# VHH binders against Protein Aster-A (GRAMD1A), part 25

Target 1, 172 residues: Protein Aster-A (GRAMD1A), of Homo sapiens (Human) (q96cp6r367to538)
Amino acid sequence: SGRLLINSVFHVGAERLQQMLFSDSPFLQGFLQQCKFTDVTLSPWSGDSKCHQRRVLTYTIPISNPLGPKSASVVETQTLFRRGPQAGGCVVDSEVLTQGIPYQDYFYTAHRYCILGLARNKARLRVSSEIRYRKQPWSLVKSLIEKNSWSGIEDYFHHLERELAKAEKLSL
Below, E stands for the ipSAE of ESMFold2; O stands for the ipSAE of OpenDDE; V2 stands for 0.75 times the mean of E and O plus 0.25 times the DockQ between their complexes.

## First folded at step 23 (VHH; framework vhh_7ubx_2)

Design B4 (from A1 with D31S T35D D53S Y54G; at its last look DockQ between E and O 0.02; V2 from the best seeds 0.00; counts 0 for: pae E 16.2 > 2, placed apart)
Fold by ESMFold2, look of step 23:
Structure B4 (fold): chain B 172 residues (1-172), chain A 118 residues (1-118)
Amino acid sequence: as target 1 above (172 residues)
Amino acid sequence: QVQLVESGGGLVQPGGSLRLSCAASGFTFSSYEMDWVRQAPGKGPEWIATIYSGGDTMRDDSTKGRFTISRDNAKNTLYLQMTSLKPEDTALYYCAKDWEYGTSYDVRGPGTQVTVSS
């Protein structure tokens, strides 16, 4: 089943943390550039209420494949849930579909971000991830998918956690 | 040996209240976040609320604050207080350990049925 990648408290309020992660912020732009993502587009958030919104990101990621494609196209769909317009937290569910990789039609990855406001300038971020299968691969293929995917997911979120920690220090 | 067992469901009229309980065993209950999730007939699972080991909570806004999650770590028990119940709240309600939105569950109980009808 899934893995918990981030479970950390930051000295940044919940609203600011949401802005850093889920707007077109300087933090997000810088983070994606550090990951060497290119061709990045972000749609505006839209939806049926201020407490339930969706956006789509598209980008190109590098892959280290000596005998195949060197980059892959990604579509990431994020769905935002807030407790209310003035609530001190949110949940964002993302689904990440990658094209240009082996077995791309077998799976996608899903990530849940939970932000909980603990105080005016303090919030908790929890991120968990899961590999979801659209087709049931044989055991050897599944092992390859999971090995490669978890390596990428863990690197991404551990890097995100470190960059959030740096950003909070610079704000203090 | 991890087990979760829900209770407290039943038939209730619109506008009524119900308190669900989830008895936990086989793990250090106080150290884990716990969740309530519901699943209506023919629909996928829907997250309701999370409570953390320290007692802080997060709730889905779709219930408009009608549902309150709580825990008693001394009794290894999770609760969901439901008020102002509506027919659309009819579902199987279950507790879960480390639940993921809309996906497979590492550990959950068998659930307790809540039916809201006149």
Scores: ipSAE 0.000, ipTM 0.135, lowest interface PAE 16.2, mean pLDDT 82
Fold by OpenDDE, look of step 23:
Structure B4 (fold): chain B 172 residues (1-172), chain A 118 residues (1-118)
Amino acid sequence: as target 1 above (172 residues)
Amino acid sequence: QVQLVESGGGLVQPGGSLRLSCAASGFTFSSYEMDWVRQAPGKGPEWIATIYSGGDTMRDDSTKGRFTISRDNAKNTLYLQMTSLKPEDTALYYCAKDWEYGTSYDVRGPGTQVTVSS
C-alpha cells in the first residue's frame, strides 16, 4: 500500500503552489538541482482541456547503490486534473520509471499530489506514494526493492516539503 | 486598471498564417499565467493554450500542432502564432488573464477577429 509523505498547509495560494511544482518554475529548477538531478527535460502540458493535461519529464538521478550504477535515467509521466473553480487546486498523478537499476522490470513508483485551496493565499499539499509491481518478486527481492525505493522517495519528498516551507517564508 | 488589447487578426485563406498579439497593462504581466481563447458564432468559448509565468505551456490537442503560445515579458506582450489555418478556426480570439477551465475569466480584451475563408 501507499504512504502519505506530505500533508502540510502552506501560506501560498493553490494556483501559485501548482505553478511552483508543476511548471518550469525557478522553484522546481532549483529544487531538482539541489537533488542533483541532471539532464532535466520537460515536455509541454497537452490535453483536450485546461483541466486535464499530460506531460513527460526525463532526468538523470544519482544512485547510492554500491552494487549498481552510480546514476539512472528516469522517465516521469504526469497527469494533471484541475479542480473546479470553486474548489481550487489540482491533482497530479505521477508515474516514475527508473532505468538501469536492479530489478527495474519488476516495479515502478507512483505518486499522487493533491493541492487543495483553503483560502486565497493558503493551500494544503498532500503527497502519497506507492510502489507498483508489474510482476511479483521473490520475498528477498521485494524487500530490497522496498528498502531502496522508500529511502529515496522519502528523502525526496521530505526535502521538497522543507524547500516549500522556505519558499513560503520568502513570499511573505 | 488591468487592460488587455488583442491585435493581429484578419482575413486569411485556408493554409495561411497569422500572429496574434496581446498588449497587457495595469498589472505585473510577468507574474501571471495568460491564456488564449476563442469563440465562434453560435459556439461557447474554447480554450486554446496557456502559458505560465515561468514559460511552461499547456495546449489543446486539436490545435497544438498548428498554434504556438509565447510571451515577451519585457514588452508585456502575449503572442499566438497560428499556422495552417482552417475555416473552422474562424472566431473572435481573446487574450485572457485567469481563464478558468474554459468557462470563465477575470479579465479579457475585446478580442481580435480571425476569419479563414477562400
Scores: ipSAE 0.054, ipTM 0.533, lowest interface PAE 1.9, mean pLDDT 90
ESMFold2 (binder alone), look of step 23: mean pLDDT 80; pTM 0.801

Design B5 (from A1 with D31S T35E T50V D53S; at its last look DockQ between E and O 0.02; V2 from the best seeds 0.00; counts 0 for: pae E 14.5 > 2, placed apart)
Fold by OpenDDE, look of step 23:
Structure B5 (fold): chain B 172 residues (1-172), chain A 118 residues (1-118)
Amino acid sequence: as target 1 above (172 residues)
Amino acid sequence: QVQLVESGGGLVQPGGSLRLSCAASGFTFSSYEMEWVRQAPGKGPEWIAVIYSYGDTMRDDSTKGRFTISRDNAKNTLYLQMTSLKPEDTALYYCAKDWEYGTSYDVRGPGTQVTVSS
């Protein structure tokens, strides 16, 4: 099952918010640094149309739980869906594959970013996340995956929301 | 009134280059993303590239890096640099303020004709 992690309105236009989150922006760079992500690479957006683009992120994340290594390699694939001019904004689906962690072959995490333009300088951001299983683990293993994954996911997006709020204030 | 006027098209030989321009007026140009699209006779419209207000760009992979979109906000002008032109690039090229792929056009100019032929 998925969880809604962010559902907030920011006094930032939809395009600006998209730029902050889904370009090689100073905001994103700073945010990832705060998260202590290292070896970050971003491919350019590419695709066969305006409304459907794809890019790949690679980075190393610290692992704080005692189970497994202290760091892990991550490959994140993002797919951008542009909304029509009436709605404004965009949807970004993210698939995050983490390598070097226990039971890595059993699951990956998926995130959906929804940016909705409400006004010229106002947009809503919704972020939902889920753990997707490639294999069905037995109950104890599933519990461990869920506990460790949600802890990291929630911390990440709560931190993101906080930083966006700070950035919003600076834009006023 | 929003107006877009494309220019720079013409007849060119295969392998040649062209630089298209689009003069914008009637709106705050710097606040809007801008796009290039093209349409050949008997074919549907084809999206080429978009440049956002903050300067980032996206492009159709079919151009294989031959086309580059850019903008000059001080001049309210959008550009499309075309290189290594092919006969398949023959089309009417449009500047658009907001193109929704597969739907009706928002605002675009009358277009500028590009013909690639030996």
Scores: ipSAE 0.036, ipTM 0.422, lowest interface PAE 2.5, mean pLDDT 89
Fold by ESMFold2, look of step 23:
Structure B5 (fold): chain B 172 residues (1-172), chain A 118 residues (1-118)
Amino acid sequence: as target 1 above (172 residues)
Amino acid sequence: QVQLVESGGGLVQPGGSLRLSCAASGFTFSSYEMEWVRQAPGKGPEWIAVIYSYGDTMRDDSTKGRFTISRDNAKNTLYLQMTSLKPEDTALYYCAKDWEYGTSYDVRGPGTQVTVSS
């Protein structure tokens, strides 16, 4: 089921935090490099309005696969929602599909980022994640998928939270 | 037009309960965090609680867990369940979209009066 991975307040404004996470920023570039992601591409944000936009990221991640390739291709689709003209925050839903792993057609992961502006230089970030199944695996396979996926998700987002805290300190 | 209309207020005895409702129209309700705020006579506005579009909530500890915010996105309705009411809870209660301390840019309803007395 879903899990809350980040629920923290940072001394950066909501628009700045959104730029750090959801544009091609030095923060994002550095973070993805620390995760050992390679071949990173980001499409432009596109959509009919400022309140609803979409982009696609593709990248290569390292994987533990002794019988095959040591990396996997990932397609991440992000959808951004804004509140309105006076909005001080956003929601980004991400769906992550990994290609070249066992049981890849059974599941994908979904993540919701919520940024709430609390003041001009203060914002809350909440991130929650879930594993979504397209096909129901039998219980042993499901346990393996869950264990490996949650381990990776938790490491990724706890690392992100620490890096945001470092970046906040440099801003102060 | 964006509109918010509160209801459910009234006179209630100390220790009683009320459920306030806020009917929303003119915007995509499910995409916005919503808040309850109150204002007693002669005092400034006091924030009570927020509920996010994804369902999580935050609330001011001053209500000491007596108030619960919730929403029904299918009915475009925001709720405040109030229990263990005290005379100091007497105030005009209103829901708000885009509320923030120190601004007048928010959209709010006219409010519903809650009066707690014997």
Scores: ipSAE 0.000, ipTM 0.116, lowest interface PAE 14.5, mean pLDDT 81
ESMFold2 (binder alone), look of step 23: mean pLDDT 79; pTM 0.787

Design B6 (from A1 with D31K D53S; at its last look DockQ between E and O 0.02; V2 from the best seeds 0.00; counts 0 for: pae E 2.2 > 2, placed apart)
Fold by ESMFold2, look of step 23:
Structure B6 (fold): chain B 172 residues (1-172), chain A 118 residues (1-118)
Amino acid sequence: as target 1 above (172 residues)
Amino acid sequence: QVQLVESGGGLVQPGGSLRLSCAASGFTFSKYEMTWVRQAPGKGPEWIATIYSYGDTMRDDSTKGRFTISRDNAKNTLYLQMTSLKPEDTALYYCAKDWEYGTSYDVRGPGTQVTVSS
């Protein structure tokens, strides 16, 4: 089961919103810097067609770890789907694997971004997330994984939504 | 085959109310988000509202306080409740499955005319 984190209309077109979120844009660069992500690399989008592509991001995130390293390495694989060349919108599925955290072998997070064009300068963004388990943890461990993961996911996407709202207002 | 048929349009005075219906067939209605769109003569399509399979909604800011989208999955029917109607709301209103601005991927009905005039 998942959790809906963003369900909002922005007064920017679907193509522009896609560029802001899924290219190496000034918006994305600034947002990741605000999140204190470092060592950011983005592969080019590649695939057999413009309607089905994949890229990989790697970056270092800060973590709260009183007994060990204060950062963790992340590999994020994004897969883009587009209905066809007319579509301004897209669906991007993201899988996020974090190394250097407790129980890292047990789970990863998955996020679905849905951009739908509503008008020339209006688009809907939906983002939903879920925690996917590779191994089923004991109930207390599962509760800790869920609490910490959802806290981070919610902070990240609520911050993203606020920054998108700020950016779209400046473009109006 | 997917079919959508709108009804409930007509002539109404400014300030009036109207409830549009969209009868759906040929697909599992409860699994899909559904959209109301309007189109006035000489203008492009204008998104009004979307309702998701579990009942959550999203509405355009310009009609947000006046128009409400709803659905009855048992009857395979989509609704648009319109209040405080203005002459600027005059348009052909249609419901759509798989609607996206600027594409031809949607399935929609023939629409129902709403005319707001004194």
Scores: ipSAE 0.425, ipTM 0.776, lowest interface PAE 2.2, mean pLDDT 89
Fold by OpenDDE, look of step 23:
Structure B6 (fold): chain B 172 residues (1-172), chain A 118 residues (1-118)
Amino acid sequence: as target 1 above (172 residues)
Amino acid sequence: QVQLVESGGGLVQPGGSLRLSCAASGFTFSKYEMTWVRQAPGKGPEWIATIYSYGDTMRDDSTKGRFTISRDNAKNTLYLQMTSLKPEDTALYYCAKDWEYGTSYDVRGPGTQVTVSS
């Protein structure tokens, strides 16, 4: 089952919000640094149309669990669906594959970003996440995956929401 | 009045390079995303690349390794650097403001002809 992690209105236009989150923006760079992500790489957006684009992110994340490695490599694939110019905004689907962790072959995480323009300088951001299983683990292992994954995911997006709120204030 | 004027096209041999330019006027160029499209005779318009006002780009997979879109906001000019040109690249190339895939053009220039032939 999925969780809704962000559902907030920001006094930032939809295009600006998209730029902040899904370009090589100072905001994103600063945010990832705050998260202590390292070795970050961003591929350019490419695709079959202006409205349907894909890119790949790679980075290293710290692992706080005392059991296991201290860091993990991540490959994140993002797919961008642009809305029409009248509606404004976009949807970004993200698939995050973490390598070097226990039971990595059992699951990956998926996130959906929804940016909806409400006015020239106002947009709603909705972020939902889920854990997707490639294999069915036994109950105790599943519990461990869920506990560790949701802890990280929730921290990440709560932090993101806070930083967006700060950025919003600075833009006013 | 909004105007776009493409230039830089011509006849080139396979494997050659061309740099197209698009001069924009009549609007605040720096505030708009810009797009290159092309159309060959008997074919529909084909999207090549788009560049946001802030500089990031979106690219077609078929040409992304050979074509590069860029802009100079100070000169109100859009560019398309083409390399390793192929006969299949022969087309009329347009600069477009507010291009929407599958829809009509908002604003575009008259185009510049690119012909790749031995």
Scores: ipSAE 0.314, ipTM 0.688, lowest interface PAE 1.1, mean pLDDT 91
ESMFold2 (binder alone), look of step 23: mean pLDDT 80; pTM 0.801

## First folded at step 24 (VHH; framework vhh_7ubx_2)

Design C1 (from B6 with Y52W D60A E100L; at its last look DockQ between E and O 0.22; V2 from the best seeds 0.00; counts 0 for: pae E 7.3 > 2, grease 27.1 > 24.2, placed apart)
Fold by OpenDDE, look of step 24:
Formats: C-alpha cells, sequence, structure tokens
Structure C1 (fold): chain B 172 residues (1-172), chain A 118 residues (1-118)
C-alpha cells in the first residue's frame, strides 16, 4: 500500500519549487549530498512533447541494513507531466530501482510528486510512495523488504520536507 | 490479476458531455490513487487528472473546469466526467493504477475512444 509522505504548503511558487526539485539545482545537489548520495548523474529531460518528459538519475546510496552491502547503485527514472502554463505545477512519477541489495529483483519503489500552485509564491507539494513487487516474496522476505524500504523512504522525504522548509525561509 | 477496463467513450458533438468509467479488479482499489490519461494519434500521452485514495484531486490545465475525476471505492470504479467537449479532446482515454504511467509496470486498461466531431 502507498503512503502519503509529504502534504505541505510552501511559500515558493510552483515553478520555482519544480525547478528546485526537478532540475540540476543547487538545492537538489545539496540535498543529495546531505543524504550521502554519491556518483550522482542526471540526464536532461527529454520527451515527445513539452508536457511529457522523462529523465534518468543514477547514484549510489548508503545502506544501513545489516543485511547485504553497505552501498547500492540506484537508477531512478522520472516522468514529468506538466499541468500547463496557466496554473503551474506538475506531476512527477519516479521509479527507483536499487541494485546490489537482497531481493532486488522482487521489488522497486515508486513515488509521485505533485506540485500544485496556489498563488504566485505559494505551492503545495504532495508526495506519495509505494513499494511495487515484481514477484511475490515469502511473507518473511516481504516483511524485511517493507521494513527496510519504508525506513529509507520515510527518512528521505522527511528530510526533504525539512530542507524545503529551510529553503523557504531563506527565500523570504 | 490486476485489471482495468475503461468504458463510456464514443462519438459526441462539440459542447457535449461524456462520463467515462474505469472498472478495477484484482487489487485493493481503495488504497491506490488513480489517474486518467489520454493519447491522441501521433501524440504522446497526456496526463488529465489524478485522484488519491483519500479523495484529493489534481487536474491538468487543459481540462480544468471541464473534466472532473471521481471515484467510488465501494464499486471499485473510477470516473471521468467530461463536459464542454472540444475536438482537441479526441483521444484514447486510459485509466491507470497510479504510479509511473508509461512504464512497463503500469497497469492500465485498453482504453476507451472519445471522438469529438461535428
Amino acid sequence: as target 1 above (172 residues)
Amino acid sequence: QVQLVESGGGLVQPGGSLRLSCAASGFTFSKYEMTWVRQAPGKGPEWIATIWSYGDTMRADSTKGRFTISRDNAKNTLYLQMTSLKPEDTALYYCAKDWLYGTSYDVRGPGTQVTVSS
């Protein structure tokens, strides 16, 4: 089942918030560094239309789980759906594939970012996450996957929310 | 197995209305956000609207004020009420179990055709 991890209003315009989160922005760079992500690469956004684009992120993450390696390679695919020029905002779907961890072939994580412009300098960010299974694991394995994945996901997005709040204050 | 089946499409004149339905099965419908997208020939998919499990919605500007997304969890059904239809709304309309539309892991139906023409 999915979880709503962020549902907050920031005093940042929708376009600015989008730029912060989904471009090679100083904010994103700093945030990922704080997360101890390394070897970060970002492809440019590409697509058939302006309203539908895709990019790929690769990076290495530290693994705190005592089971398995201490780091893992990640491929994240993001798909951008623009709401349009009038209201601003966007939806970004993120597929995160982690390699080098136990049971990597069983699951991946998915995230949806929703940015809604509320005013010129105000936007709501909603982030939902879900663990998707390619195979059905045994109950015990599933429990382990869930425990480890949600711990990481929640920490990541809670940290993101905090950093966005800080950035918001600095922009005022 | 997860299945989505769209219905309600058809031929309609400009200014007309249609109500699309998406029947969901094979998963706990109420726990997932659902999305409507459309694709016109020769164009990429266009996001229309998303409705979360808890009822909040988000919609594209292109359909704002004309299209309304809703759901009935008791019936495992997603809806798209379309009004003031325009020729440019002509497309194949899909419902998708949310998350990563366009990927190989997406769950969507075969779509329902909406044609707006005089």
Scores: ipSAE 0.022, ipTM 0.324, lowest interface PAE 5.2, mean pLDDT 87
Fold by ESMFold2, look of step 24:
Structure C1 (fold): chain B 172 residues (1-172), chain A 118 residues (1-118)
Amino acid sequence: as target 1 above (172 residues)
Amino acid sequence: QVQLVESGGGLVQPGGSLRLSCAASGFTFSKYEMTWVRQAPGKGPEWIATIWSYGDTMRADSTKGRFTISRDNAKNTLYLQMTSLKPEDTALYYCAKDWLYGTSYDVRGPGTQVTVSS
């Protein structure tokens, strides 16, 4: 029921790729600015160990809503899983809750980032996404949720992939 | 009304084995990622292992090769098979529903005590 949005090898090591995506890095700051996200806050990573941590991002995204707000508030919770501090890879699960959109109480989106170290300066990033329903929508409502959500998810992750490719090119 | 109840702990000698169980109710167990965490006396909680809804697992390097996480979706039960137990494994072990609506551990059980001592 999910979709694979990124499955690419980048010429950056797994730890650097993790830092670019999941710390308060210049790459992440620039990417979010390009997406026109505003009011961005990132909590510190915290949790049971350096290998199992969570953080919360809050931000405002632009939306197309002709009869209502032109923006929506988002809470994104990211959970990081690593085998050890030098393991050369990780999984990050993301849960994205959006407020101020039609049918907001019916669903949220979930995203899994998998980083696999291939060499010191090479890693694979896989990103897959899923729409998860809290309530069962009628057929027409489900079609609208699916169409709008997948459009936004695809735009976001295809843009991310392009920006990672640019950053990799400048590093080489 | 989510409920998690652990069992299977006890007193064992070094080198022994235990199988912990976590009985789950009040949610669709097979749809969610499940996690084992332990807390030793005087220490903070420590992540042990996670099993995702599609069967993938990850285990902390500190326990790699000795502890195996598994699940039985028909019985709504999560397991932790522990072998070659050491005194440093002495802790309260609990299961958690690791990912739901943006919290670290939305629901966890009261835990089961594992004590490894000669």
Scores: ipSAE 0.039, ipTM 0.443, lowest interface PAE 7.3, mean pLDDT 84
ESMFold2 (binder alone), look of step 24: mean pLDDT 81; pTM 0.817

Design C2 (from B6 with Y52W D60K; at its last look DockQ between E and O 0.01; V2 from the best seeds 0.00; counts 0 for: pae O 11.3 > 2, unsure alone 64.9 < 65, grease 27.7 > 24.2, placed apart)
Fold by ESMFold2, look of step 24:
Structure C2 (fold): chain B 172 residues (1-172), chain A 118 residues (1-118)
Amino acid sequence: as target 1 above (172 residues)
Amino acid sequence: QVQLVESGGGLVQPGGSLRLSCAASGFTFSKYEMTWVRQAPGKGPEWIATIWSYGDTMRKDSTKGRFTISRDNAKNTLYLQMTSLKPEDTALYYCAKDWEYGTSYDVRGPGTQVTVSS
C-alpha cells in the first residue's frame, strides 16, 4: 500500500541535500511557508550517536473543512540514520500524527526519505510513503482516509520535488 | 550483480519458532541497511524490521518481543528470529537492500515461505 513519490537525481551533494531537507535551513523554512504551515517548531537533532538521531517538528496545516476548524495540528517525528561509509547519505523515517481530522485515532502516515550520494555534487533522493492503521477501519472509512491522505501527501511531495529542482538550478 | 537469497522457512505449529536467513552477495553488505518484509497472499508488502549498518534496529510494533532482526557482517548474512508464531504470521518473507515503502524500486530476494498452522 506504499507509494514512491520522489525518485530523482539532483546535482547537489548528499550532505547539502540533507542540510536542505533536515536542518533548520532557509530552503526548509521557505518551503513550509509556501505550504501555509504555521506555528512551526523544530527540536534539535539528538540521539546516542551522530549516525542515529531524532527530532520532532510541530506545526499547523490548513485543511478543507467547511463545517469545522480550517486547520489541524501536526506532530512529526523524524529519525535519521546515516548510511555506511561507502554508500554516503542518509535515511530519514518520519511519522506524522495529525489532530483535528476525522478518524485521527485510526491512522498515521509514514514517510521514508532515502538520500544516496552518487558523486561529490550528485545525489539521488527517493521518498516513499504509507498509511499505517492503528485500528482496522471498515472499507468505506478506509477509502476516505486513503483518498484524503494520498491527495495531501502527493501535493506535498510533488511540490517539494519542484522546489528542490529550482534550488538545484540556482546553485548550478 | 546484487543477489539476496532467503532460507529457513517452512511449516510450523502455532507457538513455534523459526530462524530465517538471507545470504547477500554482489555488494559490500556491512555498509548497507537491510530489511525484512513479508507478504501474505492477496495483500501488499508489510515491513517487519530494519537493521542499520551500525547495528541499530527498528521493528514493527505488532511483532515487538517476538521477532528479532540481526546480522553477521563476516558471513554477509541477515537473520530474522521468530518466536511465538501465530497463523497471522503466514506469509512469504523476503529481505531487501535499501527498502522503500513503494516496492517497485527495492532490491529484494525471491523469499522463503512461512506457514503457521496445525
Scores: ipSAE 0.033, ipTM 0.454, lowest interface PAE 6.9, mean pLDDT 84
Fold by OpenDDE, look of step 24:
Structure C2 (fold): chain B 172 residues (1-172), chain A 118 residues (1-118)
Amino acid sequence: as target 1 above (172 residues)
Amino acid sequence: QVQLVESGGGLVQPGGSLRLSCAASGFTFSKYEMTWVRQAPGKGPEWIATIWSYGDTMRKDSTKGRFTISRDNAKNTLYLQMTSLKPEDTALYYCAKDWEYGTSYDVRGPGTQVTVSS
């Protein structure tokens, strides 16, 4: 089951919002730094067309779990689907693989970003997330995965929403 | 037309300081966020710092404590004060108003060269 984590309207145009979130933007770099992500690498967007592209992110995240490593390596694959000029906006699907954590082989997380242009300087951002299992874990293990994963995911996207709101105010 | 012209670069020894300037024209400078970026040979563009219209800033962690971004709206000028310069800071430094999707910038100047070498 997935969760809707962001569903907000920003006084930022769809293209600008896309730029902020899915380019090597000062906003994104600053945001990831605030999250204490390190060793961040971004591949260029590549694809057959401008409407369908893919890129890979790698970074290190801090782990707050007292059991295990204090950091983990992450590989995130993003796929961009641009909406036509009339609709404005885009959809980005993200798959996040975390290495170095308990039960890493059992699951990964997936996120869908949906940017909808509402006006020249107005767009809606919707973000939904889910945990996808590669293997069926024992019930206790699943509970642990769910608890830890959602805690991190929710914190991340709530923080993102707050920072977007701040950026919105500063740009007006 | 929109123009950005960077200046203040040069050759300095490690530990030295430089102050870069960016003269802006052709748009209402005070209403826009401005960004410093740099590009070293063989590397892609690297974001350094951004200052919003009302003065708030964001900076790359590796430059915190060494680099300071500021602006003078009355002079339509963006500044980057650099201290404790390192060889790794060697690059062409750009002032940017807008950026393209990806790693390119829509509006930037020709850049000013900063070389840190003993």
Scores: ipSAE 0.000, ipTM 0.227, lowest interface PAE 11.3, mean pLDDT 88
ESMFold2 (binder alone), look of step 24: mean pLDDT 79; pTM 0.792

